# Designs tried in a protein design chat: VHH binders against NADH-ubiquinone oxidoreductase 24 kDa subunit homolog C11E3.12, mitochondrial. Part 3

Target 1, 162 residues: NADH-ubiquinone oxidoreductase 24 kDa subunit homolog C11E3.12, mitochondrial, of Schizosaccharomyces pombe (o13691)
Amino acid sequence: MKPIRFFKPENLQLAKAILARYPLRFQSAALVPLLDLAQRQHGTWIPPTAMYEIASLAGVSIDYVHSLILAYPNDFFWRPKKPRVRICNSWMCQQAAEEQGNSNWDSQCRSVATKYGFDVENTGCLGNCFQGPAMWINDKIYGVNTKEKLVDIMEALTQKKN
Short names: E, the ipSAE of ESMFold2; O, the ipSAE of OpenDDE; V2, 0.75 times the mean of E and O plus 0.25 times the DockQ between their complexes.

## First folded at step 1 (VHH)

Design b11 (framework vhh_brivekimig_d4)
Fold by ESMFold2-Fast, scan of step 1:
Structure b11 (fold): chain B 162 residues (1-162), chain A 119 residues (1-119)
Amino acid sequence: as target 1 above (162 residues)
Amino acid sequence: EVQLVESGGGVVQPGGSLRLSCAASGFTFSDYWMSWVRQAPGKGPEWVSSIDYSGSYTLYADSVKGRFTISRDNSKNTLYLQMNSLRPEDTALYYCARDLSYFGELDYSSQGTLVTVSS
């Protein structure tokens, strides 16, 4: 039937080399480095076409490959995962921004975060509006009262992951 | 340059335990799968155990399953092998190996650490 093609030729060669290093009784264990190779090739997640090719190469079911991805939820992703920003849009945070002279702060910050590839969502008052409105950026809370400060934060976070 | 320095070998009685350590330097330790390989006198190398870059996934040769435990500490760039219920057939030089996934080959130290299980 139709070959499932996901790996680039160079990575297909690497995938075959990975499989060859494991005995038949440990073929399922070869899936972990194959999933890592696929995720690195695609970017930050493993699309269905990669799962099909890995299943075909290793001689296992697609369901087994998917279950293995679900077994390591902090390491492997089967859907896009973007870093995220949660913006406090409560009345109190908006008032703090206005007192700092930053009108339309939430829309300005949303456009900046989106430009840097972050997923943006709204949240209620975070209770921690240090030096202006608060934002939850990934796992940390920041007091962000200007778009210039947000740009500085975004630049710092993206410099090492380009 | 890349350095792998094994330690913890010695002479033990059958049924005894030993913990091997491998101190890694000269590369980003957390980017690599790591393995333990052993070589008994007059025999070729035998793969013993492997651990992924995060320490979440481990593999063992059938001969050591249930007796040996592989682990790593990425903050200390150190690989470990806890060996329990040792047998005379476990007598060998034990090598720490970096998994060169791109070539399907293991890159291991030439030094090794000697484990002798006396009867």
Scores: ipSAE 0.000, ipTM 0.099, lowest interface PAE 16.7, mean pLDDT 73

Design c01 (framework vhh_8cml_1)
Fold by ESMFold2-Fast, scan of step 1:
Structure c01 (fold): chain B 162 residues (1-162), chain A 123 residues (1-123)
Amino acid sequence: as target 1 above (162 residues)
Amino acid sequence: EVQLVESGGGLVQPGGSLRLSCAASGRTFSSYAMGWFRQAPGQEREFVALISWSGGSTDYSDSAKGRFTISRDNAKNTVYLQMNSLKPEDTGVYFCAADRYGSYWEPDEYDYWGQGTQVTVSS
């Protein structure tokens, strides 16, 4: 099979220079800078084509490359970063949810968001708790008071690949 | 460009086990994350399980955690779903899907799909 090509010419030269600075017996040290170079070139994550080219250039298995990505879970990503949902769980937001009949509101929201592939975390008051329970979804604040409204928002934010 | 063929479905009693297989032809599967989805009668397709390009990472739906195991054999271009402790609620058509990004945002994020294999769990 022909080698997979991912790096731009300037980055391929930089990758070769990085490899030349490390002895073959210290291949793991060379691979970390190569993963960083690949992630910067692509944007936010390291696609399979980049993993294959790095494996080929360094003379290691793709499983070894993938294991290094997993060893640095806060620095390297092997898939697109999940969109995030931050659910207000302050006393004010809990009170607003209770007054609207939503006793298990946090659990309902986590279930829906997780189903749609979002990372979920709790946060303090988002500044509009008096208008109902609030969520920060990606870069926007939503006032969400029913499971159906949350489903509508999640479906609107998900799209098929072109 | 990738063709997927599922097998291993059938009728099983509650508490039973089945192992589904998905064989790929065309492009090699080592460049794709592989997922399993299911569709119950009259319902939308739902995510079941996902495995990364190398097999080093897996993810499962809440309903599948602890009961199902996804695995792959890149030398054979095959992905598997081992299903244990089957429930009537697991009944549906099971689809194999290939995704170049490994995302599970929605079924519509997947690039290639098989034709499906029927799993029926009933007494």
Scores: ipSAE 0.000, ipTM 0.119, lowest interface PAE 16.9, mean pLDDT 72

Design c02 (framework vhh_8cml_1)
Fold by ESMFold2-Fast, scan of step 1:
Structure c02 (fold): chain B 162 residues (1-162), chain A 123 residues (1-123)
Amino acid sequence: as target 1 above (162 residues)
Amino acid sequence: EVQLVESGGGLVQPGGSLRLSCAASGRTFSDYAMGWFRQAPGQEREFVALITWSGGSTDYSDSAKGRFTISRDNAKNTVYLQMNSLKPEDTGVYFCAAGEYLYSDFSEAYDYWGQGTQVTVSS
């Protein structure tokens, strides 16, 4: 048995206080506020380590925790909130990528974005394709010409350390 | 799957330095975030350092900040931990771990682990 650790010390105290409000036989009722606490600590979603610790603290199965997340689809997310990535596949953007030595750039970007849980689609010219290669991530246009820059952008969007 | 093998441990005096290496087998090394953890006798495994799959971001425990540096060479399928200004409190078995980038400083989140390399800081 290894210790399950997700909550920072302050939030572990809050989690235990939340659980103490509910009778031992009904601690599953504490799951909603615990899921909220975990999601706020992580940023935008509830990672498996949080689900495991919540299940352990509340004395319920991990499957039950997951089912509760699914029961509140507008409140809780078990994967990163899927921002949309629209990749320009116009001839202008394709030429910009080729000129920079990035053949199969669309496939490379799609692979990276999918790995980080983004929804990916192709689109025509995004208005700024000549600055390309270009993609629309969330509400911004990015001129992305390296895999490393794309990774750094996606890490910034999906990881919150505060 | 990924197999990890640590090396570079040993005995060193306080204030000394060691460089740990973790060699990964497989063609998917660059798809994993890499971490270093340590465990002293009778204590829980603790986080030391993390590097993302691209090497674009690193993170450290409070005890490691300013003394340790994590780096990786994806062409060699290797991650490194440069340890400077070593203290007796740094004594323990150091483990290399591989996980999906979205997992951070929790040992339970890592998918693959090495067998560990012993670091002893004493005179």
Scores: ipSAE 0.000, ipTM 0.099, lowest interface PAE 18.0, mean pLDDT 73

Design c03 (framework vhh_8cml_1)
Fold by ESMFold2-Fast, scan of step 1:
Structure c03 (fold): chain B 162 residues (1-162), chain A 124 residues (1-124)
Amino acid sequence: as target 1 above (162 residues)
Amino acid sequence: EVQLVESGGGLVQPGGSLRLSCAASGFTFSSYAMGWFRQAPGQEREFVALISWSGGSTDYSDSAKGRFTISRDNAKNTVYLQMNSLKPEDTGVYFCAADYWSGLYTEPEEYDYWGQGTQVTVSS
């Protein structure tokens, strides 16, 4: 079990400086600027790892942090602009997943992609079944057979790098 | 060096329109919420309008609602205030201000950077 880390060191210092402006009993007042800092670091939206770290730093529940994101729907986003994920559910792709030790591939992919705010649909064979189970994201085919590889792909697609 | 430079002020008759511009330099403009404030002679600085860093959210004072529109162009590092149906009560020095904390605050104290202001006079 790894600790939840989101803010890079310089932004963690800024987050703590923001919190220090507020009395301990009123740390919740710091949440809006903390959410802004997190969204700017990530690019255009706030991933679950940022929400958990902000909740921990401010001493509030993750539900409260999420409620503030929903309170400012034009400024804070908890999902990327709606990229589409198409999951191959053909017999060949399902067989490849089972041979690789993952008989619940479709369910796992759908769960992870939905968590990251992607629109998910099933499709026929994508022509990549020979490399294991396949998914199509924004006109590019990915061969994945583990949840860990899928999470890495989802994280990479939702992060903005300068 | 951080600079906010307002322009577009002037003399206009009641019912007229003006478009104010605020050109920003020396900071990452697209990362700041922007606000417009005004100050009439003998009065404190009051909130007029704000726009979020993304441009997705705006807010207006009761006196500005339905008459003024705030907008921004992040490619040009500029924020605008379109003022329609101007009244003598709108007379004052108009300031643009930048808010890094992005709390969508209407209090002047929450803003980090300020321009020098541009005079708007509504008179017949």
Scores: ipSAE 0.005, ipTM 0.196, lowest interface PAE 13.6, mean pLDDT 76

Design c04 (framework vhh_8cml_1)
Fold by ESMFold2-Fast, scan of step 1:
Order: C-alpha cells, then sequence, then structure tokens
Structure c04 (fold): chain B 162 residues (1-162), chain A 122 residues (1-122)
C-alpha cells in the first residue's frame, strides 16, 4: 500500500529536525513534540494519518504513538469531539418535511449527517417545529428543508480551519 | 502496513453455523469502527453488520438481525461475526472493513480485508 504522508513540507522538515535532537536509540523521546506539531497542523486533534507518519519517522509502533496520546489526555486528542445533530422526529416536523416533498426525512438527514462524521440522535420538539423541519447542530437550531442545504451546513462545519 | 485478514469461512449446510474472524494489524484497532460486508454471486457488496470502537453499539442488516452477532476483542485486535441459522442466500465472500467513523456505505471505509468465502449448500 502507498505510504501515508501527513506533514506539510515545512513541518516535515521541522519533524526531522526534532528527531535529529534525539539519539537513534531514544527516538521515542521525540514523540511528544511530534504529536504537538501534528496537532497544530491539523487544528484540534491528531488523525490516524499523522499517527502513521509519526510512528514511521520515530521507528515505533502506531499503538505506542496512540498510548502517548492517551498519556496526555489534556494536551493531545486522537479524535475530534464529534459535532452533534439532533433531529426533530415529532409529528409536526415530519409533516412539514412531507409537505415539502421530503419523505423519510429523518432517515435522509441521519444518513447525510453520519456520512460527515456527526453524532446523530432524535429529539422531540425543538421549539422551532412550526417553521418546518428542524434540527439542532451543536449549539444552534436550523430550519432545514432540503438535503442540499443540509450538505452545505455539514461541509461548512467539517472544513479545516488552518 | 495496515492489514485486515479474514478467516473462518467454509462450506456449511443450511441451518448450520460459522464464526468469522478478522485480525487487524498496523492500525490502532480501538480507534476504528469495524464492519462486515458481503458480496453475493452477481451482486454488489452489501452491508451485514457494524460495531463501534468500544463494542458498546452494534447494528445489523435486516437479513442478518436475529441470526448474526458481531463482536470485537480490542486486546486481540480482532472482530468476529457469529453466523447462525445459515441460508443459501447467505452465500458470498465476506469482508471485514475498518473506518474511523460509523458508516454503512461500502465506498467510505478506509481499509478492507481480502475476503473469506462462505458457501451454504447441501
Amino acid sequence: as target 1 above (162 residues)
Amino acid sequence: EVQLVESGGGLVQPGGSLRLSCAASGLTFSSYAMGWFRQAPGQEREFVALISRSGGSTDYSDSAKGRFTISRDNAKNTVYLQMNSLKPEDTGVYFCAASYDWLYSTGEYEYWGQGTQVTVSS
């Protein structure tokens, strides 16, 4: 299979410089600064592709890299806290969706949200059901009446910030 | 580097049982959701069962529910599919797959095994 590459060219150079500070027999000591570099490049967490490259560069197992992430639970994260989608499945919200031509709206929204990596749960009335299909995304309520609008919201929320 | 290796397939008569295993290497197994998919002769690859990273949540296709049980052992980096009350229509190549997220769609999984043949016939 093709080797995994995560670091940008400038950060790969920094990673190699970090490794060069440690003796070959103690390359594992470089893992903490490498994890910091990877997390800063990605944003808020260290994806599997970064863990694979760090493991390869330092000559350690991927499991050892992951164990170090777990050893610093306040500093390093191996997954994002998934954004949450709560879908109103009350009769009013289901009727509003069907009136707009969207049958099985709950299932459609769940499929889209799950595809984008969101945690999905059903909820009762969100207080906005009278305006049409409603869902809570993180800390905001959205009136969403098309899959196209939902995809736009999901893509915006999953874009990298750096 | 990443490998998923299935085993436990074979020939069995209708009503029989098989236990499939999938051994993972080269990845942080506990960070991945694991799925079982099958490809029947002349058909597309289809979802069978899914298990969360911790093993605390599972889901099944309608045809598998009540007959199949998915489980995992994170200490052994292995996912299992216990198949009971097998039917001729269960015949196919069974694949295990790993994904960072909880997914039902075949095209979105990051890693796949080579598959193991299950044949249900008298």
Scores: ipSAE 0.000, ipTM 0.095, lowest interface PAE 19.2, mean pLDDT 75

Design c05 (framework vhh_8cml_1)
Fold by ESMFold2-Fast, scan of step 1:
Structure c05 (fold): chain B 162 residues (1-162), chain A 124 residues (1-124)
Amino acid sequence: as target 1 above (162 residues)
Amino acid sequence: EVQLVESGGGLVQPGGSLRLSCAASGRTFSEYAMGWFRQAPGQEREFVALISSSGGYTDYSDSAKGRFTISRDNAKNTVYLQMNSLKPEDTGVYFCAADFSYGTWLDENEYDYWGQGTQVTVSS
């Protein structure tokens, strides 16, 4: 198997320059600038291929690289952050959906939101069941009573990844 | 490589505030970690603050923590140091520096690029 390459040639040279400025026995001190370089190249997060190359270049374990990412949770990300949807699954919201002809409404909403790249979870009554089934999207409460309206909301909120 | 020019220094009363700017020109500014250092009369140069190339990681000297904030704008190729609650002991020439390695294991003389410095005087 060919070695996994993550860094673009220019950034591989920068990574090697970073490492060369640290004493051999302190090469692990270069990890923070290497992680920063990798995340900037990728744009949003540090994929496993970057972690493997950084570990190889610095002479440390992949687990050590990953633990350092976890030590700075506001600075380094090891997976893309997905937008979050919280669906009201209280009896009142389920009844509102059923009365509008939307059987298995939670399952339908979960399927649609997941298809659009959202992390989906259930929550109790959001205090807005008068407007039909309620959900939290991007820290805002929506009354969503049709699959068509949900699709429209998801499409409006879908952005280019870069 | 980068060329660095500091601005924003001056005379201020104790308890006052100043914002220093470091304008960078040249290629690859966004790939450098940036630091602020200072040198007081009769003293060695000392570390003040550092910010990573992405801006996600910052570090401060004990004397700067809670009073100073380092930030950067990569679209403008500029690094800032917001200094609040200034004390007479903060008096000195402030330098910005560009470094690939954060410099924690290296002398200041091993940093890649330095500005000319800007004078900060905290006095009544």
Scores: ipSAE 0.000, ipTM 0.112, lowest interface PAE 18.5, mean pLDDT 73

Design c06 (framework vhh_8cml_1; at its last look DockQ between E and O 0.14; V2 from the best seeds 0.00; counts 0 for: pae O 13.4 > 2, unsure alone 64.2 < 65, placed apart)
Fold by OpenDDE, look of step 2:
Structure c06 (fold): chain B 162 residues (1-162), chain A 122 residues (1-122)
Amino acid sequence: as target 1 above (162 residues)
Amino acid sequence: EVQLVESGGGLVQPGGSLRLSCAASGSTFSDYAMGWFRQAPGQEREFVALITYSGGSTDYSDSAKGRFTISRDNAKNTVYLQMNSLKPEDTGVYFCAAEWGLFYDSPSYDYWGQGTQVTVSS
């Protein structure tokens, strides 16, 4: 089965621009940004049409796209009963936390997130080191450099559900 | 159109094991990711396990992790769920489901089996 095209024309152009940033032999490295683009267009999760189109654009198998979705927080298809926080465990984000004066950052974030009823897990690099420490919270990636900011995000998300 | 038929359910004691099978009709089995769901009495249907088209990737609910293993044989049009270390809370009707995409939520799945009863009791 081949689905119809997913990307709007303007987003298809963006997708191609993203791909152009990578050598032909490394187009698979563009999958995360492409998935992010797809999520932004759809608004929530990544539909099958997007997955197939991304696979086609990047010259990879659909299974590889699925594998990547499962392996990284940018999976865009997970709808847990509880809200979820995925804390980037890359050394760069860890260093960022330390440099910002956040000792025991992971533990602190887990504690706070748990109190707000979030499921918490660690994840690999989110590709957002410039704004690190990075976190994937529900359907968005955040740069979170203070506990206060984390709390604000979680409170906001909790209020939206009520 | 894909028809799914589950089998392998039954009564087992806590700590026991079961292996569920789901046979799919048609020639497009490999076009679908496959999932297992379960529904306990009076409860909502919940996700248990997922496997991609070729079987290259799998994922599990928190309750299933470490105890359950999903696998598939595309040559046989069959998906399996090996359940070990079963607990009373695992009791319920287990459903096989097929999806074109990759999702954890039941409404996203395209085809469903009729389910097989799994009862874990001493």
Scores: ipSAE 0.000, ipTM 0.235, lowest interface PAE 13.4, mean pLDDT 83
Fold by ESMFold2-Fast, scan of step 1:
Structure c06 (fold): chain B 162 residues (1-162), chain A 122 residues (1-122)
Amino acid sequence: as target 1 above (162 residues)
Amino acid sequence: EVQLVESGGGLVQPGGSLRLSCAASGSTFSDYAMGWFRQAPGQEREFVALITYSGGSTDYSDSAKGRFTISRDNAKNTVYLQMNSLKPEDTGVYFCAAEWGLFYDSPSYDYWGQGTQVTVSS
């Protein structure tokens, strides 16, 4: 497996300091504070990139990290609480996408969001159709005129690294 | 921790149909995105279909679109692949896979079944 960097430099130093407080035989005892640090850095949940780095730092398997997340279902989350995309299906949004040369815009965006684990549904005008194609992603409205922009948004929301 | 067991494979004539099932053990099945992959002899594993944790979204390979339907029953911890209008090129071992978190960029996935053989005779 290749190391993936998740923690910001200051949080990486804090993570190492947390680990240093536990004996080498009991590094797993540090995992709960590390999961808390990762979730606070990300916002609301612990993405796979954070799990891989925590596993690497603590010298445990990724499965063990995931098991600990599942052991605290009210405190730790391994995916967004509302991983859902609503795509504007109004005439104006469809026309705006076609004007950008994206006649397959709806199907391409559905495919991208689904591959990132998000549920996808169509909805009427989201109020931003005048500015081009729009999507409601979790609890925010985004202007998304290309599937590449949606990939950028999905990677930011899920901490996926190339 | 999740164990996946495929069933429903077999021999079928071109134009026929098969329904594959993948039974999962564990109490967190409804939290996993589920996918179907296939592998023909001498070829790499190919993505076929996926369904998100809630069943609200699905995606298909170009070869599967319009012919295959993925669905899930979270009460039974099972994911299904309904395959219609089968062609000889659909022949292969079909695997189900479970993924938590990011689904797209993982060649190994979290958990794999052992596979079920599908043969479409000409």
Scores: ipSAE 0.005, ipTM 0.335, lowest interface PAE 10.9, mean pLDDT 76
Fold by ESMFold2, look of step 2:
Structure c06 (fold): chain B 162 residues (1-162), chain A 122 residues (1-122)
Amino acid sequence: as target 1 above (162 residues)
Amino acid sequence: EVQLVESGGGLVQPGGSLRLSCAASGSTFSDYAMGWFRQAPGQEREFVALITYSGGSTDYSDSAKGRFTISRDNAKNTVYLQMNSLKPEDTGVYFCAAEWGLFYDSPSYDYWGQGTQVTVSS
């Protein structure tokens, strides 16, 4: 098993403080707060690297960690919630894309969004067609007429760059 | 990057048995929890069974419990579903699915096979 460090230094110290509250033979009692800490650090879910480090810190098997998460399905999540983008395909937005020279804008947007792991769908007019082609990304409407702007938005929302 | 291919489906009489297999290629198979789902025509995919990364823990739908067994062989990059005491209600397309986490619902899985048909004729 390779040593994988998931926890940031400050969170590793918190994890050790949590474990110190329990005798060594009862370290498994710390798993729930450790899983909560890992989920909070990662955002909304617990990645495999966190599960392996927690198992190592608490001296339990990875299968025990998996089984515990199963026991608390409303509290712990093992998969990122898929972000969503809704691309306006109204005639007004298609015309706005044509005026900018982006004749296959829907296809370009789908390619970029899929690369970043967004679920892509179409929507009707978002009330933003006069600001350029419109899309709803998660809970915000954007006027987006360039691939570069779309990439910038997607990178900011996913905290990664391509 | 993981590709999944199911096999082992077919036509069987009620009370019979089938063994489904799901061969994985691409990414490291042992990094994924695996699930089996099934779908009758015009219905949503429904959970059948899941198995943890190492194969140490399994769980089943109520309809599968006691009749079906999920297993995995990480050396062969394969997950299996042994189906015994088959009933006409088990008829459908069976899909294997892979995900980083342990999930019961089909929308939580990103990697799917094409499916294999299982038909239990009364």
Scores: ipSAE 0.005, ipTM 0.150, lowest interface PAE 12.7, mean pLDDT 76
ESMFold2 (binder alone), look of step 2: mean pLDDT 78; pTM 0.787

Design c07 (framework vhh_8cml_1)
Fold by ESMFold2-Fast, scan of step 1:
Structure c07 (fold): chain B 162 residues (1-162), chain A 123 residues (1-123)
Amino acid sequence: as target 1 above (162 residues)
Amino acid sequence: EVQLVESGGGLVQPGGSLRLSCAASGRTFSSYAMGWFRQAPGQEREFVALISYSGRSTDYSDSAKGRFTISRDNAKNTVYLQMNSLKPEDTGVYFCAAKGYYSLWSSDEYDYWGQGTQVTVSS
């Protein structure tokens, strides 16, 4: 098997040395320095291939690695530029959210978007509140009625810097 | 590393049904959105269906809406495509593909692809 790996040979050696400094039952404690090594090798942010290799090396799930990254301040681990998100907080959009079973939808959307490094603000009616709860991402208006749809939209808008 | 293997293709009469399966290996399946694509001879690959990592959001091409249903079982690392009311135009090689939500850092395309399974709708 000759899979493509993320770490350069010299950095893979350093990653293994970092892991060796932590007890086997506490390998998760090595994640922060491993993630730092990965972002410095990449030069801008931590790519998913790096997250996967780190998860494999430390014996943890990729979900755990992602949750750890999101638990830290946005500037602790380098982030790509994210589009600005404006959430409609007019009573029409609030009514649309409530009709779809989403109480406190503004706060929920703000929490999720902020965790992914989006700049979030509230705005008045976006002109499409009748399509469900609305948010404006850059110059596009989205009717967003589930957290999963929001994640799908955020993922679709994420691009690698040239 | 994620590997994807499709199965369930075959020959079926117009109006018939097939269920395709895509088995994923690796610890990351639940972190990926999964899609189905198809390719007819001499044509480019076209989108068929998409399912989010939790299974709560789905999307379909216009040709698939109302006839096909995508679903997933994260405990079995498998995604399915239930195809009903099949038409000759549905003939092609069907591929599953994985797109990572952990790819928020850099991904704008599908990250992993299977080798495909042949579906033929013919009398």
Scores: ipSAE 0.000, ipTM 0.113, lowest interface PAE 15.8, mean pLDDT 70

Design c08 (framework vhh_8cml_1)
Fold by ESMFold2-Fast, scan of step 1:
Structure c08 (fold): chain B 162 residues (1-162), chain A 122 residues (1-122)
Amino acid sequence: as target 1 above (162 residues)
Amino acid sequence: EVQLVESGGGLVQPGGSLRLSCAASGFTFSSYGMGWFRQAPGQEREFVALISWSGDSTDYSDSAKGRFTISRDNAKNTVYLQMNSLKPEDTGVYFCAAPEYYLEGYTSFDYWGQGTQVTVSS
């Protein structure tokens, strides 16, 4: 009934531009990038207000938007979640870690992340293996090749220095 | 604090070669991948080449494959772009780019140099 506003003006323009790139018959293909945009704006998860605005913009039901979020449980979150770290354990990232003398890279990363209150899980290639051993922390990709660098990142995220 | 300074641009004839350099400071250079981008007058900035933190992995745009080579010297905090078989279409300002220690997307770099002009003219 009433206008629902979640997106900041610059992101609303981007959302409309994304939708304009997809034919009306394929609007569901536009929803994934819209969900990504909403989650990045919020920083942690996709609140109901974002789901309602996306549904309105794309001309679909909110139930359909929610079903897409559930279809990608490792990429989209519809409620607050304990902060998480996904560690790349692909052969490329393992090779990069071993070249730095870190044969127990996964164990080292899990120990550090857990100390700072993060949930830890493994994942495949994060798409940015050119940054060295990589991990996805919340919705951001970090290229780290030392335990010390990971500590610096954890400190920045928990202390909100950056 | 992060500083990127490009050099090596100039005027060259079609079929010629140039080597661009990017001197980096203000961050742990050896821990990050680096990229080269370019922008022609009136056009959007486009990707040219990427190199991993160690130098063991590289990626190129379709237009750069087979002609350009990206490399780095971690002891000198410098990344290079060797450009061979240059074409008029390669004309533009070439930018060195570095990510912040996190990326909020797969194609975005946070730190940019001022650029170096490359002109390929006959």
Scores: ipSAE 0.000, ipTM 0.112, lowest interface PAE 18.5, mean pLDDT 72

Design c09 (framework vhh_8cml_1)
Fold by ESMFold2-Fast, scan of step 1:
Structure c09 (fold): chain B 162 residues (1-162), chain A 123 residues (1-123)
Amino acid sequence: as target 1 above (162 residues)
Amino acid sequence: EVQLVESGGGLVQPGGSLRLSCAASGRTFSDYYMGWFRQAPGQEREFVALISGSGGSTDYSDSAKGRFTISRDNAKNTVYLQMNSLKPEDTGVYFCAADTYSVYIESGAYDYWGQGTQVTVSS
């Protein structure tokens, strides 16, 4: 079977221009910008068809391309990326939640975020615990101190089209 | 760019064994997926076996499965095809090929080919 083409014509030209910046024996050095181009074209992750075309264009194995994606887990994704919530569970944030009547705050936040399709992790102090319990949502820090406010934020974020 | 040279072919009786070798020249051997193909007189070239650059993934044709084993030694820039329980229908010229794609078994997908080595299975 012939390879399935992934890059749009304009991005295939950009990919070839990227490759042309590297000497033939260093074509693998072009992989990072090629992976970035592919991820931007697809949206949020790099499908197998993109990995195959990148491997072919750069003259490297698909195993190598996949290994490079895995080497940069915060930058490149080979699976669809779930929205992420990171909840501060430091002493300061726990105390702020307790003072506001939210003694099981972490569990409440996890329940709400999971309902809206978010992956949830705990993190240390986000630098804003003195303003109330803090969480990191879509690359922004939010001071969230009630379940209703979290629901409102989740509703707003899930109604936004990508 | 890679140059490939096959060896190890010969005449063997049914049920016998042969080990084919494919020696590659060049500095990027571990970056290539390596395949073995065969061609009988008057027939099209058919897929036999594939191995990824790391050696972590292999694939076989239905006729080769359970009888043939593909392996590689990246330190020696060599791919091997161990053929056991050979049958008369295994007769043909065996070629090694190099490609950056491990999932494509069409011969037209490969740009780097060896000259081939003859395997004859007859009593």
Scores: ipSAE 0.000, ipTM 0.090, lowest interface PAE 15.4, mean pLDDT 73

